# VHH binders against Flagellar brake protein YcgR (ycgR), part 236

Target 1, 263 residues: Flagellar brake protein YcgR (ycgR), of Thauera aminoaromatica (c4kar8)
Amino acid sequence: MAELSTPSPASPAPLDGGRGDELEKFTLRGARQILQLLQDLITHRGLITAHTGGGHSFMTAVLKVDEERGRVVLDPSPDPQANRRALAAPRLTCVTQLDGIRIQFPLVGLGEGQDKGRPALFAPLPAEMLRLQRREFYRLQVPLAHELSCLLKAEDLARKPVEVSARVIDIGAGGVAVVVPTGAAEFVIGGTLPACRLALPDGEPIELDLEVRNLNRQTQRNGTEQLRVGLRFAALPRAADTRIQRYIFKTERALNAKARGGL
Below, E stands for the ipSAE of ESMFold2; O stands for the ipSAE of OpenDDE; V2 stands for 0.75 times the mean of E and O plus 0.25 times the DockQ between their complexes.

## First folded at step 22 (VHH)

Design RC15 (from MC4 with Y32W; framework vhh_7n9e_1; at its last look DockQ between E and O 0.38; V2 from the best seeds 0.00; counts 0 for: pae E 6.0 > 2, grease 26.6 > 24.2)
Fold by ESMFold2, look of step 22:
Structure RC15 (fold): chain B 263 residues (1-263), chain A 119 residues (1-119)
Amino acid sequence: as target 1 above (263 residues)
Amino acid sequence: DVQLVESGGGLVQAGGSLRLSCAASGFTFSSWAMYWGRQAPGKGREWVSGISSGGGSTAYASSVKGRFTISRDNAKNTLYLQMNNLKPEDTALYYCAKQDYEWGYFQYWGQGTQVTVSS
């Protein structure tokens, strides 16, 4: 049985319309640009979420670029099943941030082997990389010390209401991503979670409706499985939007000051 | 290895009905929300419908709401899409999926099943 290929394996295609054309200006296809961006990821030790299909992903990193062989070297997962899924996948979709800017790239033809005597995953250099510097796609990675949370009002497997306190891992103008234990509640992409509460440090929690846009099971480095839930703000009052933007700005300013050593 | 096998497509006259099935194996079906998507020639992939792991929550694209019904049988590891009042605009390759990234092209889907709606 032959699997259907994705449309144009070298070009990202966002869901449902003209947003794909909008992304073209953020797409790098030059070999030198790609090598430089991969090297920047290595230098900054960026964590990468590698999506293997079927709603699964694992955490990895680019260890090096082998220019002589024209390939990239990835850190394998400690979970052997994640590695098997990655090797079986027709495409690995890598998503990360560099200095708060979202980066996405496909890898095809993934293989396994060793690098300097250590297990590693190998793939040809990607034919393209997406570097989204646009404010609408920007997601601030929430510092662990902040421990931002969002109280989700959802349903459990028995279709009964449940409240889940979910840790916020990133936040942007249009939404948040949170993590919950697998099985804590049921979610469906396109579903709405009414009257959730986003806790920001600067005041009372914000009551808002959230739309589920993305669901992803993640295996953490310690082997624990969690569900990453991408949530869109359905409609925000201007005051709530202002508070979210102030949090993002203040946090970026603090992080930039520490990065420059100007505290 | 995750396997998703779609069936039930065909040629149907506008206003007609079809029921699609998706047989799932290689993962714990009852633990996952499941989705139907479609792709017409020259168009990007379109999310059609989703159903929660327990089957209690559903969501639909506005273009199919009221005409399509998603369901699942967790005992049979099978996902369904009942399509009523079909329109020529519904002509597409229909596939089931375990994920549908709003922001990505990365999706695992089987061969799909072709639905063709004539005028």
Scores: ipSAE 0.077, ipTM 0.605, lowest interface PAE 6.0, mean pLDDT 79
Fold by OpenDDE, look of step 22:
Structure RC15 (fold): chain B 263 residues (1-263), chain A 119 residues (1-119)
Amino acid sequence: as target 1 above (263 residues)
Amino acid sequence: DVQLVESGGGLVQAGGSLRLSCAASGFTFSSWAMYWGRQAPGKGREWVSGISSGGGSTAYASSVKGRFTISRDNAKNTLYLQMNNLKPEDTALYYCAKQDYEWGYFQYWGQGTQVTVSS
């Protein structure tokens, strides 16, 4: 009876053909490192997309790390259905970003309970956390007040051209992340979106080609499903690059000033 | 559990054609973008092609563009890759993969189907 070794869930292969082994370089397995990273997430109030499987996710946050009990406390979804899915899922995949670095970690053994009289989700501490700085470029989290948008030229399910106005949530020298309503358009990783328009606060929109590099389905706290699309600048004119860099720099400076109590 | 079963590989001469199939189960196939990857001997896995959930958008690696066509039948939970004008450099184990919404990579690939292109 040859024990069919259940193929170890093959680590996702990178699109660029990189060796799956490269992910190991970015994987934290040390308990102290994991705890520190989780604490950092708490400190920064980092929003986490928790994937429950089947294309479903909800927004959560790490509320507390209970070192004594070896567990993490998460903010439950306001959607009871999302919580049910989470509890039923064999594995919760949590994705977030801290300081421009993408963080992913699995949670197994999710339970519900109360923390200080408030509903909470509990899970054992993750055994590993992946910190992936894949992008060569720092990504600025776009302040909500800036209302950056990108007009995406895409196709719908019927291959009809559609224009989708997408909110830009982060921006870097190499690209943008945007959010669109689920079903607004069809996206595929590696696909090109030609002649898109990135709106910056400082002038006319920038016309540019975008390449889809990442797709993330998420459910917002209000129950609305959205698709986060990571987009690479496929062909960025020099002038546009300069504008983007200027915006990033200016915004970062402003944010830092604010953080220092200057505004 | 997500299952992907590739088929349709084989030995072909250069310039020949093959059609790969991937039978998907364990998830709502029509809700996910699907991808083909391949791994040549001694090389890492590389992305070959992708198709959106509804099939409205497709993407191809530069190396296969114009020669390969990705398609899907959501009613049959099947992904296809038509490979035309095959070249020896296309020799690889071909994998079907589901989109990774977490990292933007393909995951959940099956055992693969071997494509060998002879000179």
Scores: ipSAE 0.644, ipTM 0.888, lowest interface PAE 0.7, mean pLDDT 86
ESMFold2 (binder alone), look of step 22: mean pLDDT 84; pTM 0.847

Design RC16 (from MC4 with Y32F; framework vhh_7n9e_1; at its last look DockQ between E and O 0.38; V2 from the best seeds 0.64)
Fold by ESMFold2, look of step 22:
Structure RC16 (fold): chain B 263 residues (1-263), chain A 119 residues (1-119)
Amino acid sequence: as target 1 above (263 residues)
Amino acid sequence: DVQLVESGGGLVQAGGSLRLSCAASGFTFSSFAMYWGRQAPGKGREWVSGISSGGGSTAYASSVKGRFTISRDNAKNTLYLQMNNLKPEDTALYYCAKQDYEWGYFQYWGQGTQVTVSS
């Protein structure tokens, strides 16, 4: 009997940020929707972070869409090493925002050339784009001077209770985002943190149950690992909701007054 | 290259049990929270369960809590889902997923393993 060749490893190439549950309903695959979204990015001059892998990225923009050739034209980096990494990468993962909505799309087959006599990067139009519209309410970026904190009642590696005082970095009607040192507690998306305490500037801390919705890790300049934890409020009482919305409203007005010259 | 290979699915009678495995390679498994999701016929993929990188925190969808148990063996780079008291509603293609700390969400990488529960 003749033996066939050994199968190659079976895993298909991943789509960064798009194939999981929660994200499928935000994925655009229609050609006209993709073209319109790219054109919107051009019109609004959206800045794009282009990830080349290995933790490397550079800032770019979509300069134009060449619909006739089915290509996007991107601004190259002034850093030659960033361009070299981009051209060598099997995929470029582009991340940006448009009107507060996160947008992500892959580019494959990136090439170098010129557009109107200026250096440019080219790629075929993406086959899909993620347009993540999952926030229902305004999210206030909390000024550092406010020093808002939330006491988290979580678990450590040994499943023992631990309390972590976390700085609140944004807040909205439906939740908060906080930062903690990496390793301060164990977190997982979908996990519930009961009886946490949110400290607002006015009144007593609010006791509430929180649910983990997202987890981001970043390395600070001093090498310290920090974890950003996105948290949803569970079953928020009306009085607590009122206090949170009052804080957001007053802070937004104060920030807008400074933008108008403090009048 | 990240690889996740699901196995352990099959046909089982309602009330039965099944144990799924997810073999991970191409990344430092112990540094990432891991998840199970499933996709029933004609429906979108839904989150089922998650476990933190060290195993200290677990979470379950309300539809499976008390029946399913997620676990991991960081020495073997393997994620597990023990499924007890299976119901026909649990019929789905089951996927494991890896936390993506840049995006803040999780992603599926494998082809899944089919679980079919009959009455």
Scores: ipSAE 0.683, ipTM 0.917, lowest interface PAE 1.0, mean pLDDT 83
Fold by OpenDDE, look of step 22:
Structure RC16 (fold): chain B 263 residues (1-263), chain A 119 residues (1-119)
Amino acid sequence: as target 1 above (263 residues)
Amino acid sequence: DVQLVESGGGLVQAGGSLRLSCAASGFTFSSFAMYWGRQAPGKGREWVSGISSGGGSTAYASSVKGRFTISRDNAKNTLYLQMNNLKPEDTALYYCAKQDYEWGYFQYWGQGTQVTVSS
């Protein structure tokens, strides 16, 4: 009776609306890579949110990597209950960021002990670490003065077509990020928004298909919640690509000139 | 605590149908887009389908488009995947996932439910 090793609950993989193969490119499985990344976390004193399941989490940090024993040492929670939950959890999902890159890794087989006389949590080294880069392409932050917008053709809660004018906050060769009011439309990663219109300062709007790649809720300083939608150009005409590239180049040049005191 | 519990998997013959369910708890289910993923033996995780918080938008992987239907019942905090015309290549552990709006990706995969399609 081959004990079907219950595949370790899959770390939440960013579904980059791309080909299922895309997640793999962000997954580190090499022992050396994993060790290096863990060491980087130590070096940078990165705070880690450790999820224990059931909606519970605690803040921790990687204190040490014990290569000899093949284990990672974590800072225990000051909350004994959190530590108990962690120890009882079949899997700890650790989430952090380093240099703006999201890092996620599972820990299984968590134990408690002491490291140099201090309480610590111990786990075997993760078998994999997900390193999610938010963007494959360089994105130009759109100056507010440019007022770039994208008319999104989406659906509402009732699946009725709606048009939402969204401000473009960044643009690159591969897509745009826009902000919309929360509830303005329904979005799902991997969803296609057909026949949208991107307004550039240099002419008529560009009609294009967009694919939703990311969804982020952001609270503004004024307390208003907005949805940031990362959109990939699903079908971009050559002429449109040229225009976008031109805009990016022109804008970057202008920004750089300004930064140098030329404007 | 976010909990996702998948069910409905099993053994089916090619051309058969299954309906997967994912019971969600520990968060406001109706406020989050939800997703199905799968992992076949020896393969990486694959995105299968997604549905917006209100169900007004859906997405499918090309491999399952036209065969699978994602739906949700927000009153029951349940996500569904109707799988029709199943193929051997659909054999996988199927996972339910919650939208992460902080990072813009998926989070909180359940334990999964095994789907096996025999030829």
Scores: ipSAE 0.778, ipTM 0.929, lowest interface PAE 0.6, mean pLDDT 87
ESMFold2 (binder alone), look of step 22: mean pLDDT 85; pTM 0.855

Design RC18 (from MC4 with S30D; framework vhh_7n9e_1; at its last look DockQ between E and O 0.32; V2 from the best seeds 0.00; counts 0 for: pae E 2.3 > 2)
Fold by ESMFold2, look of step 22:
Structure RC18 (fold): chain B 263 residues (1-263), chain A 119 residues (1-119)
Amino acid sequence: as target 1 above (263 residues)
Amino acid sequence: DVQLVESGGGLVQAGGSLRLSCAASGFTFDSYAMYWGRQAPGKGREWVSGISSGGGSTAYASSVKGRFTISRDNAKNTLYLQMNNLKPEDTALYYCAKQDYEWGYFQYWGQGTQVTVSS
């Protein structure tokens, strides 16, 4: 096995994966910042999900950074098919967390070889890394017992209005995340869903405009696919803002009291 | 492999028009929402417009709404951006992008096409 096949140069287009104006301030492009973050991942022994495309992924870790050669060294998968897919992929999308903060970075030009006599994967240092701390306020994970829902007024593929009752999985000062069945409606990042209705436990539903921020496919254990939709409050009446903040505050206090009493 | 090739940029005077094209291959084009973004000199990348997989739903940045029109021809695997009443602040590299449900956002794959608006 060769020590390392020569890695290809990094792609000229940086990995963005979202609305550029919202993600740009969380994108690290300085060499020292990137090296520091990679070293932090090594120190914390962070497990990384490496996406090879087509819904395939494997678990890995950054074993070390070779600053002199400008490379990262990754732990190969015990599954030879996963390694083969990784080596064939034009891009390896790495996703992990550090202290609860989402970290994402691309690796291009992946090669295989050996590190101190052990099999390893190698790639040039990424040109950028996302350290996504864009949520400045706590996003409350909605307790299942609350059964919060949001009625979305959206459109299907035929431009026909549809109403979808979506379960709210988190809520914060600036928005919500919801889940909907796949195929229930079509969403476009940047699109506005007017006159949606957010049902809080006390009082009438809140009418609000929502802006689509992100769309993730999720597969449930029974194989059913659903779509996680990140939504921002596009226009929030002051009374609605007050009710939302009160719900968050009350629920946070109740959860904290339960945690103290349960410990 | 996903491939997106932008074209149609150029030099135009303020008030003029350009039509950008994005030729897509390597994926089922009509199954994905598509987007345009741009990067002006010295600035970060800015989302410009998006269109649903069937073309029925569109969205625009406030800075271009009413002047730009996104469209797609699923039979030709091509995304378009009609830009009218161009302003000097529209000067940028323009990129098309494909929705990525694993990432949760969209991805740029090409080199972009330069639009330069004088005066």
Scores: ipSAE 0.441, ipTM 0.825, lowest interface PAE 2.3, mean pLDDT 81
Fold by OpenDDE, look of step 22:
Structure RC18 (fold): chain B 263 residues (1-263), chain A 119 residues (1-119)
Amino acid sequence: as target 1 above (263 residues)
Amino acid sequence: DVQLVESGGGLVQAGGSLRLSCAASGFTFDSYAMYWGRQAPGKGREWVSGISSGGGSTAYASSVKGRFTISRDNAKNTLYLQMNNLKPEDTALYYCAKQDYEWGYFQYWGQGTQVTVSS
């Protein structure tokens, strides 16, 4: 009876800090973290959309975490057909949110049974859970009066170079968020925008390379749709970093002074 | 409901080529950036490539740059990944992902297609 040595879950290779791998930064793989998050979902009675594939989904909830058996208990759908689809699916994609954070996790090996005499779905604990925290990197919200802008060098639909003047809405040590008109240029996460120009109030624009890290569509109050682009500084010269830091510090100080009833 | 169906995977020898397809439905395909990811056995999910909604911008992981080409046919609601000069390290389950413009990232919706590269 050869004890099949359960291959030790290979430590996830350090995410080569490369382009687009930020998703991994938001991926929980620790058993304790996963359990805690699942417990939080239970506590908050978080509704989960379970996708079964084929364009089908049903609403469920985590009812219980069985740590001893290493399984999660889900609320079955009131629709028997949905449950059949779920059971037939090789994988469920569960999506929910907790405290404004999007949570996504796969479930594999779904089965049906009873929990305390009630019908329930069972699955092994997820190996990973994606918790998309909006980068709480302290980003300074740029005062409208500062009119910070970034000239983006991007491409249009025809892959023709275009320059887009984008308003900077927030700035941090690691990057900026800008807003552009929808359709102004083509953006993709992991894309590089070379030789962009960040305009700060204190001098000449800073030339820098930017990497697209986030893309959000926002509808303004006036009904106009805009694209918010989260950009990482791909290669920031030291001098530029110093200027950015100085700006942030100065601005924060001013904002705080104003908040205290000074100016 | 969003549906992504990956296909085109298989067994290939090192140096070989494959073309993956992802059939998309349940959303306005031409309005969303699309992505490929992969997960090798015992490893985490890795971002492979991305393409903008109109196809005007593409991005690649360093590990696949120069070998893989992402493309899309918006008329067919299909995303493609041409994989050339495949290596054993490219062995993985490949997923198609849709841009999420609400949260700013992308979501995997497909079941994936298995790519196995033999030495």
Scores: ipSAE 0.822, ipTM 0.949, lowest interface PAE 0.5, mean pLDDT 88
ESMFold2 (binder alone), look of step 22: mean pLDDT 84; pTM 0.852

Design RC19 (from MC4 with S31E; framework vhh_7n9e_1; at its last look DockQ between E and O 0.29; V2 from the best seeds 0.66)
Fold by ESMFold2, look of step 22:
Structure RC19 (fold): chain B 263 residues (1-263), chain A 119 residues (1-119)
Amino acid sequence: as target 1 above (263 residues)
Amino acid sequence: DVQLVESGGGLVQAGGSLRLSCAASGFTFSEYAMYWGRQAPGKGREWVSGISSGGGSTAYASSVKGRFTISRDNAKNTLYLQMNNLKPEDTALYYCAKQDYEWGYFQYWGQGTQVTVSS
């Protein structure tokens, strides 16, 4: 076997999510569970988006797990700059899906080397992995043509009320994800946004209360930064729930018909 | 790199007040939302409060709303938690946490400061 370049171990930070109790039931910390999940990703050929910071990412995959050395072996990018950014990053945030279930895990101490004479990336096994498995996590990706928006009632840096029209990028039974320009308003996980207005294609906008669940920064294609805000529906009235479910069902039927028509 | 140092804990009688501080270093404090969490003996760590990067938005757990006030001083790189009308149930090790915008959630980095409320 080829000789490997072994990186020095780093002390990983604890992996905590939005509100701690809500994420702990989805957090795997046992070595056996982590190894099994990584093996499942290998078996299903799961493609992984690896975030290196500063809005940069690259596509990779887990090629194998080296149990003897406690390491994962990753496919390097064909772009040398992506590999340099990954090796320079203090942490690689890996995001993927397995059978519709969102998987997230950090890798620290990334190094380069050879695997059977081929270039490869190596990292210690992650200390934690998130596996977000619940039916309420299903999210329809909203077609751009629908131009779905949500009017958010938030605050600015001066604690003055602002209304922000945010594009809805996905929607499910339990909430929406929206994007806003960075700095348009102040957001914090656990914050509530009362009396927001969700504009569906049919009928008047729905008035609903939203709770911030997660916050991600994204870099747009033009280089500007935006904020992705994950929002939960709070105390959703039945009529509003019915309209949201109807929109999801109708849109799924239309997308399925389009897919069949493309065959 | 990232360091969060909690202080200001102690022994307080029920009904009393206490102010916690969290000194931050190793990152640009004013760019990050910040959080307080706590861990009571024999229990898991729970979220208590959060504040946006500029201080324009705050959030509280139901159990502390109206009694606790989160604040920040971006010029001093310091996060605060003013705790009023303390109850024995508030007894815990208190931690501050930093938003991670790549991960999408927040993380605890410090050792915490002990708050003990006598009945």
Scores: ipSAE 0.738, ipTM 0.935, lowest interface PAE 0.8, mean pLDDT 84
Fold by OpenDDE, look of step 22:
Structure RC19 (fold): chain B 263 residues (1-263), chain A 119 residues (1-119)
Amino acid sequence: as target 1 above (263 residues)
Amino acid sequence: DVQLVESGGGLVQAGGSLRLSCAASGFTFSEYAMYWGRQAPGKGREWVSGISSGGGSTAYASSVKGRFTISRDNAKNTLYLQMNNLKPEDTALYYCAKQDYEWGYFQYWGQGTQVTVSS
């Protein structure tokens, strides 16, 4: 009876703190956090799309968390073929959303069984859960009247340098989100945009390096598609940081005053 | 449905080379940035490289910069990762990921291909 030493869930090594760090920030690895999130999914009866690979998926839900056994119980598909695929898959990628936040987590070691006399799928608790919160929850939405812009130094399809004037839609201590016309330049998460220029209302543009952290396609009301680019300040001089912070603070104060009926 | 199928992994000696491929289907490949990630045993997922939809922009993790080259053939719906000067620390399951423009990040859809680098 070889005691299958349950490999101690090796704490996933932090993603190399460089490029892609934001993903890591949104990754839950704490057992308690994971359990809580799974419980929240149960409470809210969140539907989960379970991807089995090969372009196949099925809808499921977390039915139960068995903390004692360290496993999650999932609702099987009504399609036996989907369940077979799930069981054969080395990894199940589960995707859902809760309160507008995307949740993604892998399950490995899927098995089938019964829970309270009903067919169920079982998997060990995920080692990590990705909880992607949109940047808009953490950044100042730039008033349209401020007309903040960022001159992006990017490359086109031919790797030719191009300059793109982008409207800043939100700003925080760590970066900006901008909108650009679709096809204006090539962007990739982890890419660096050197020597960009952020225009603030209070003076000369700030020259800074930017790192692409997020890419969203947005369709405007008029039907025009645009690309929202989330950018991290890769190297921000102290003076620039101070200016940005000042702008944020001033703007927030003004917005709050307005909201209170003071303006 | 989105499908990503990784291939090209194997056992190599340190200093050796491999070329990974990711065959993509179920979406307009040429419209999406693509990525490579990896997961070493007992470690978390690591971002390795990214390439823009048209291939005009690339990015690399510091750990692989100068050794790995990401490329794509949009006509073949295939993503590539040329890995040179492989090191034991490059041993991992390598995944192909598609840009998610709805949420802004990327998703791994493939089963991965195992790369093992022996010392």
Scores: ipSAE 0.826, ipTM 0.949, lowest interface PAE 0.5, mean pLDDT 87
ESMFold2 (binder alone), look of step 22: mean pLDDT 85; pTM 0.857

